# Designs tried in a protein design chat: VHH binders against q9y6x5. Part 166

Target 1, 379 residues: q9y6x5
Amino acid sequence: LPPKLLLVSFDGFRADYLKNYEFPHLQNFIKEGVLVEHVKNVFITKTFPNHYSIVTGLYEESHGIVANSMYDAVTKKHFSDSNDKDPFWWNEAVPIWVTNQLQENRSSAAAMWPGTDVPIHDTISSYFMNYNSSVSFEERLNNITMWLNNSNPPVTFATLYWEEPDASGHKYGPEDKENMSRVLKKIDDLIGDLVQRLKMLGLWENLNVIITSDHGMTQCSQDRLINLDSCIDHSYYTLIDLSPVAAILPKINRTEVYNKLKNCSPHMNVYLKEDIPNRFYYQHNDRIQPIILVADEGWTIVLNESSQKLGDHGYDNSLPSMHPFLAAHGPAFHKGYKHSTINIVDIYPMMCHILGLKPHPNNGTFGHTKCLLVDQWCI

## First folded at step 7 (VHH)

Design y22 (framework vhh_surovatamig_d1)
Fold by ESMFold2-Fast, scan of step 7:
Structure y22 (fold): chain B 379 residues (1-379), chain A 125 residues (1-125)
Amino acid sequence: as target 1 above (379 residues)
Amino acid sequence: EVQLVESGGGLVQPGGSLRLSCAASGFTFSDYAMSWVRQAPGKGLEWVATIKQSGSETDYVDSVKGRFTISRDNAKKSLYLQMNSLRAEDTAVYYCAAKYRYDTSFYEPTSFDYRGQGTLVTVSS
């Protein structure tokens, strides 16, 4: 009886891939559901920050996962992916699976969504898989569907994460039509497998399913490198994060470091923390460093080395190349409806509404997504 | 203390073979994707090969594909690189590297969580 929701992420699925490649299974999903053509993600347009924004409805400065590599100036702790299980990094927000478990007599299930293998506010997802990129999509799907059908208290919120097309986007670049066509066809086949499995198990008609992503991808090149060692000696600063948004912790006077960097390349912007553009909502957190460098789209910041990435993300969130899409199907959603754009932080209050949960204070606006929903007025 | 210790480097003739080994300690080896990265004299770091946690998937830079084979033994906490049909351009210091994050980051050699001290491979007559 309680409403159920499965949230699926295909990492790095750029919105315009839908227009440049054929997706027969995804198009069948959309015909009887909804499509949001562009989702404006949060800055910086990276995996960990945006996945946490989807499930909290918060900008990065508010939820505290401000990059994939972080330094906290107050506690002097360093975050890398190897430290992702320290609750300290995740405790500045309450993700939806925690709210789901605490407000209602319900369970949550997770197949590798970032943060789901961490106890956050002393609450871990009821069922979860520890992160391991070797685990197949089929095994993740088998666990999620088993938990959706066979849990007490019932699983009402489930998440499923898949690393493609991000891995291939980095390796080949989004403009490699031959390799990207192969990768995206495989993803469409996985979407077909997902729908088939849900139908065979009797879940399809009563389950709300959201398919989305955290960011897009843009083409990079060895002809578009910014060598930071040509700007400043590494003895003057500690590097917290490198590319395409560099996080700089000065070892000398901040103004002196800023002056060495500010005119070094025409293809990056250099900001003192207080001068970071307000539109980024990337300023009010101790994990945001005193100086940040923002590379122009397609430019890579390096330390006297080449880059083998032919695609990257992390760039300005106003860039269409950084935007994912959102597709959804289920009893909560209209059929055959297309919407142009929402903000990624709007997904959280929509999901709370579908599940009947009271959202924690957040940066999303429910009004932006209500036209997707059958139980809402949209005039 | 985390350690990655490479061995097996040396001088080899063009067309010859070498097998590099890396012994890991101080972390849960089976939780990490493992890579080989190299640095040729006077050049920057170059990613060469990656193997995922279970050993089920491997990836290579195009210049070594079909010549090099990456493998791992999780029980022995060891990583290997079998190098065949070696060329002068393969001359470099080879580093063992570990990454817990999503595999996409292994294309940036400076972004690894852990990296060893390296072993020198010289391909020369």
Scores: ipSAE 0.547, ipTM 0.810, lowest interface PAE 2.8, mean pLDDT 91

Design y23 (framework vhh_surovatamig_d1)
Fold by ESMFold2-Fast, scan of step 7:
Structure y23 (fold): chain B 379 residues (1-379), chain A 125 residues (1-125)
Amino acid sequence: as target 1 above (379 residues)
Amino acid sequence: EVQLVESGGGLVQPGGSLRLSCAASGFTFSDYAMSWVRQAPGKGLEWVATIKQSGSETDYVDSVKGRFTISRDNAKKSLYLQMNSLRAEDTAVYYCAAKYRYDTGLYEPTSFDYRGQGTLVTVSS
């Protein structure tokens, strides 16, 4: 019987929500499985980059999804989360569902994980749903469980993506305990439904399930705005991405644009591409712009306007507020084990091991996840 | 060619009502979350209301809750905003806006994928 894995993402699930709110269903899942308290994500701490890092094991400069909005100066192509279906943007890496389909006679299934509705290296997920935020969690779960149970060749890798608590985190901010309590209780109930559905269908005991997220959330404020228009005129540059990491494409000499920006705000770091800190692993890709602006935690870059966001992400990946968690249950995982921290790129080689796949070259370290697995010993 | 064309704006007295319409073309309307954003004279853009792709879920800025209702007709590729109990502070150019991904940029008016030319609403006696 080939091993099966379901990878579930709740977008924007900040790790310390687990300590500040009650999650009875998630705690029952963890009690009979494993918990990684913090997952150190990749920079920029945004949805598309981190979701692609989870399934490729690569830093953004290597997999090519370097932001939610990108520009490639060589090809003159523009990427956004509304025109994300051009394979060009995704072809710098091989995600796990492609490897799963190509190395073995196996199928993959996807409910809206970023990239799964795109043919990557001429291979699309065997079963998939086109992105539509109106499709309920229950409908996504029903399709995934049907495909896991009834497919030939068998579905061995499945993904499920849900937009909350990210949307509510942006609207209310993570410090709004009343509103966030309601949102997170609803998510815990969805986790309960997930487990119950898998048990009813006889899938639970033989399925490996990972529940994780791409990033956290930090509190923003109208008192913490950086007005870029006060720093530089629009005639000097093209704006590729704005906040909290601005991607600047100069229309004049790069050094002149840099000089206009570099001392504009004490709450923003300004980098020439070659000066971006090595620890970010955010430099060696044509889609990374000549000048990057990085706002301090909780600060929002704006263009002569207010921001209605009370929460945001995209900040420095060393910030605990940007970290998600990882919980897992199934035959591959220990029961009742708690681990402190892994890197988000470590998830890919762990998943390849569970599925018996040969990983493509990647930035993850299998040793970091060994203690989670029953067929491995702690180093 | 993507187009969003707003209509229904005009001059109205405080306490009055207006219904704004937006006709969409050049993209698959039913795949996009739709929003109304506004810009008051001398102010920045403000997000007002959103409706998800199927019309099942709506969201509003607090200042218009209970007064404004957003709706859509996917068959007609149209978005609507019913504005009741209008106040002088509602005076603005109202823009129809489209966003493919619901979860990010929704509350940042400049992040929308497509936006129309706007329709002026003036609330004055």
Scores: ipSAE 0.475, ipTM 0.779, lowest interface PAE 3.4, mean pLDDT 91

Design y24 (framework vhh_surovatamig_d1)
Fold by ESMFold2-Fast, scan of step 7:
Structure y24 (fold): chain B 379 residues (1-379), chain A 125 residues (1-125)
Amino acid sequence: as target 1 above (379 residues)
Amino acid sequence: EVQLVESGGGLVQPGGSLRLSCAASGFTFSDYAMSWVRQAPGKGLEWVATIKQSGSETDYVDSVKGRFTISRDNAKKSLYLQMNSLRAEDTAVYYCAAKYRYDTGIYEPTSFDYRGQGTLVTVSS
């Protein structure tokens, strides 16, 4: 009987929400499992990049999903977070569901995790749902549990993605305690439903379950805007991505564009590609543009307009507000263990170990997660 | 190939009502979340309302809650906005907009996958 793993993501679940709000179902899950209080995600702290880092163990410059909006200078292709299912964008890495299907006679199942509805290296998740935000958490869960119980070859790796609390975080901002309390209570209830469904179907005792997220959320304001049009005419560049990390493709001399931008705002750092800080691991890919602008936490880059977002993410990955958490339960994990911090790229080699898969070369360090696991010596 | 065509705009008195329609073609309408965005004279684009793919969930900017109702007919490939109790501040060009991913840009009107040509709504006496 091969080991089984269900990986669940609640988009935009900021780590410190756990300390500021009540989560009875999640706390019961953690009590009998493990908690990593902070997961240091990859830069930029956006949905597609971090979801792909979780399942590949790679920095964005290595897996090629460097933003939710991208331009590839070599092929002149454009990517958006819409229905562009071109495998070209995803083929710079091998996600764990592909490895799971190719190394062993095993199946994978997916409920809307980014990339799972795309054939990557000619391999698509054995069972998957096309992205549709109208599909309830219950329907996603029903399909995943059906596939976990009724597949041949057996489903050993399954993913489940949910859009909240990210959408509400953007609308209300993380400091809106009334609205965020309601949203987070609903998420906790969904976690309760998940555990109950797995118990009813006889899956709970033998299934490893990881609950995590891709990033956090920080408060934004109409008083913290950087108007790019006040510093440079739009005829001088093509905008590939805007906020809070702007990706600038110059139409004129790169140095001239850089000089117009470099002192534009005290709340924005301007980098030539080769000067991007090494700690970001955001430099060595053709999809990273010649100039990037990085706004300070809580600041929004705009084109002579206001922003309706009261919360945002994408900021410096050293910021605690950008960090998610990781909780896990199952036969591979200790019970009642708390760990401070791991890197988001460390999740991939840990999951490969649990599933008995040989990981592809990656940026994670297995040693960072070994204390979570019952079959490892923790010193 | 892709087309979004708005209609139903016009001049209306404060407190009046209008119903906007948007006809979609050239893409699989039922796969997209649909939104209404507006641009008031001399202002930037403002997101007004969104409806998810199945029509089961809607969201509104606070200033129009209880006054505007967004709806869709997937069989007819049409989007609607019922506007009641109209105010002078609602004067704007209204655009029909389509977004495949609801969670990753719904409040960024410039990031929509498709947008129509707009229909003008003027609220004045």
Scores: ipSAE 0.594, ipTM 0.833, lowest interface PAE 2.6, mean pLDDT 92

Design y25 (framework vhh_surovatamig_d1)
Fold by ESMFold2-Fast, scan of step 7:
Structure y25 (fold): chain B 379 residues (1-379), chain A 125 residues (1-125)
Amino acid sequence: as target 1 above (379 residues)
Amino acid sequence: EVQLVESGGGLVQPGGSLRLSCAASGFTFSDYAMSWVRQAPGKGLEWVATIKQSGSETDYVDSVKGRFTISRDNAKKSLYLQMNSLRAEDTAVYYCAAKYRYDTGYYEPTSFDYRGQGTLVTVSS
């Protein structure tokens, strides 16, 4: 029978939470599996872009989900006006569930992973749940395990998405040890529930399980605001995305807009599209705007207003505060192995290898994940 | 065309109550988390309360916890805010706001997909 993989994401799980808090269930999972301590995500370090990078192995400029709010200059479509389920936004890449269903004639299942409730290249996940943040982790887990156990053709790739600890990270900030301790203990209990459910159903020993996240979280403050209205008048541009990476579409000459912005704050960098650092791999897509503003870690860009968020992400992907982790267990993985760092785009070719799928061209390097796998030689 | 139309604002004395309503049209209301956001005179926007898509989960800013109750009626495409034990500090224009995407940052007023025109609440003797 074909190998099976369950990919689980806890949104906004910063890698160093593992060092600063106790995770008895996650530590038991890791003891008999593998841990990658840091995953270097893609820029911008936001939910939709990084979740799509995990399942495509592509940088944002290549897969086309370049932000949570987007404007496409060629077609003049906006992502924020009910166009988020328009396949147009997702069709610049082929996610792993589509490849799984088309190459191997197998089924895929999804509990709210971004993109799984959208037909991409005329293919939607065989089993899916429409996004609804009110649906409990238990209900998502019940559906995924039912589909893994009872599907024909068999579900060989399944995804499970959970909004925490991101929501609490935004509300309290990652430095609020009391509130974050409570939230992270609850996450660890959910991991315990996941493992127990898989064991009780007889799935645990033959299922590959990856637990990861899309980004981290950094502390914000009312003392670290960049008021864009003090720099430039609204009549000069259209704002496509605000913070911490502002996407600016000029209504006048681009150079004039740039000159008004470039020296406005010592706590943000202002880039013309062609001057965006090559290391970001954030340049070659029509959905990337002519001017991009990048706030320094912990700084919030605002429009003559305050911000209540005490934590945020979206910042430079070289920042350790933006990095998630990856833990995995199952027949494909070594037991008790710890690895330092991989790139988030490396997850896709590794998952394709585990499932026996031919990967689409991607930005990941299979060699970076070889040491995790029992059927591969490590240095 | 997306519309969010607030009503129910007015003048009330400290300790009094008001019920705000928001009528939504032009989008699938039940797919959106709904929030109330306020702006006090001379201050920035402040998130007040959120209710998730099904209505089963709510969240509040600490200053209104136990005093305000957010609720929704998906069949009527309406959002409500029951405001009890009102204080002078609650004086603000109150906006209805909608959020769909997989971003859980409800606490950032500029992150909302849609926002109404607002209704003024004045708490004064």
Scores: ipSAE 0.486, ipTM 0.785, lowest interface PAE 3.2, mean pLDDT 91

Design y26 (framework vhh_surovatamig_d1)
Fold by ESMFold2-Fast, scan of step 7:
Structure y26 (fold): chain B 379 residues (1-379), chain A 125 residues (1-125)
Amino acid sequence: as target 1 above (379 residues)
Amino acid sequence: EVQLVESGGGLVQPGGSLRLSCAASGFTFSDYAMSWVRQAPGKGLEWVATIKQSGSETDYVDSVKGRFTISRDNAKKSLYLQMNSLRAEDTAVYYCAAKYRYDTGMYEPTSFDYRGQGTLVTVSS
């Protein structure tokens, strides 16, 4: 009957963790499925922007979630990861669960994927959980599998979000092999639990499962700080977002603020909005502020204070440290196939194909993912 | 109107104990992860401890592990920090802090959604 897809995200799962740590459960999943070794994410390499790019196939300037903290000068509205419920922020794109519910009269289910607890174009995920970090992976999985089995109309698209290894990556940094080994072993055990649960419920053989992430992680240090207060007084600007990409809203002439910032640090690039590199696709949206600061990999922008983060992300999307991976298993996917690289925006049209949905216009290229799929020829 | 009101600070001798309390109002306390952050004289803010919404998971900065215990009572809308074996280096203003989403902000003191006015802890002979 209709194809089903479960999309799983482990936040902050850097691609090269797969080469530097042991993942017996994930390796068994990959052996009978496909692996994309690097997924080139969108800029900025942050949680909310990249999770929305996965489910819309759009660059951030096009889908409108351009950072985890945003300001819209036209409406005077503010967005944060704790004030994210206003549909205004999400309405510049149509995520796959909305398309799934509207095109085929199917249901969607969500365990905490960003945006799934917000009505978008007057449509909310059929089944969803409000974000709560105390809810265990097991409880999220129990709800998703219940909804996949017991829904009318049937749930054909489901999402599951888990906030590790991102939180531990920030605390310890990706170079702390002892702590990261412990954290990543727990993630692998959760993947084992997921596969076992799906097998016990008779879902495994007919379900397509994608395991991916939104970004990687890079090592930071107290020796690599950029103190913005040493460069410019607070009276000259409003700070919309800080690190590692600072969003600056000038209170005085934009050129004066730019001139105060442009030679502030050798470890930070300062851009007027129109001078942001075209390769970032980070320019054509009112939520992108007039001046953007981009720190070099491993450098943290601070306001005359220390940072306890030993790892961070948000940096240039060309950096391999910012790249996640994608693994997939199920009737739509080849077995034992490895692919080098896709763009994160390519995931959306691939998922639409698997579900038999017509994709909304997007920045992905279906041809980039053809070699993963059994019903396609990659030449 | 959101309020976080700390109490329990004071002067204590090295090796002594103090219990800090934080009373929350104006938001759904059980939906927020809660933290203690501190600022020592002449230094920046430092994250100390976090407890997740249900109280099941806790995390600590290495310098206080085994000495401090964070706890919460969702029915009373209260957060606690039991501080044992206090050292001169623990002297700081201690702030109660709330964070809705746990993805990056727990280790960055300026990223909390709400923060109280603080309570002073002085560890001195």
Scores: ipSAE 0.583, ipTM 0.826, lowest interface PAE 2.8, mean pLDDT 92

Design y27 (framework vhh_surovatamig_d1)
Fold by ESMFold2-Fast, scan of step 7:
Structure y27 (fold): chain B 379 residues (1-379), chain A 125 residues (1-125)
Amino acid sequence: as target 1 above (379 residues)
Amino acid sequence: EVQLVESGGGLVQPGGSLRLSCAASGFTFSDYAMSWVRQAPGKGLEWVATIKQSGSETDYVDSVKGRFTISRDNAKKSLYLQMNSLRAEDTAVYYCAAKYRYDTGFWEPTSFDYRGQGTLVTVSS
């Protein structure tokens, strides 16, 4: 039987939560599997960019999903929630479910992972659910397990996406121990339900399961606001994205806009596109705007207003607060192994190896993840 | 043409009640999470309440919990806000707002896909 893989994401699950809260079900999963304590994600540390990097192994400048809000200067198209199903935005890369379907005539299944309800290079996930935040974790899990057991060609790659703890992280902030404790306990219970369902259906022993996330979360405050309106008038630019990374499209001379912004706040860095630090790998794409503002950790960029966010992400990817973790269990993985750090782009070539797929050219390094795998010479 | 049209605003005394309605057209209403956002005189936009696509899950800013109830009727393409035990601090223009993707930040008042023109609620003696 071909190898099978289920990739699960809990949006906004900061790695440090594992040290500060109790996860009995997740700890049982890890005990007989592997844990990567920190996953260094891609910049910007936002939902759409990082979820697409996990399944393509590419930096944002290469896969084209450079933010949750985008403008393409060549075609003059705007990416919004209403346009997220336009294949144009997703066609600069080939995600793993497309590769899976095109090699060995295998099927893929998806419960709401970003991009899976979009035809990419004329290929959509064989089984998928259109995005709908009202659909319960249990319904998503029921569909995924049904498709894993009852499909021809067989489903060999499946994805499952859940919006928490990100939504609660934004609302309460990661330092609200009472509210975050409640939310994280519910997530641990969902992990318990996942494992129990897979065991009940006879899938557990032969299925590879990865549990990960796209980014972390940091505490914000009304005392840490950057008022962009105090720097520059709205008539000089079009705002493509605001916080904590602002994407500025000048309506006048670029140098004049840059000069109005460059010394406005000690708590943000202002970059012309060609001056964006090389370590971000965030420069070589038409969807990256001529001027980018990057707020310091915990600072919120606003337009002459307050912010209700007590937590946020999108910040510098070198910050530990922005890092998720990765846990995995299954026949491909060692048991009881702990690893310190991998890059989020390394997940894609590892998953291709597990599934026996030839990866598309990517920014990941298989060597970084080989120690997690039983069929490799490591430890 | 996407439209969100609010109604039901007016003058009410402290402790009173008011029901806001929002009529939606030009998009598939049942695919969107719906919210109420308000702007008090001289203040910025404040998120008040959200209801998910099916109507079973709701969320509120702490200052209105237990006093306000958000609801929707997908067949009628309508959103409602029942406001009880109104306070002077609830005085604001109330906007109906639509958000397709919950995971990209319903809590940011400026990040909604669509927003109406608003209805004024004045709580005064």
Scores: ipSAE 0.527, ipTM 0.806, lowest interface PAE 3.1, mean pLDDT 92

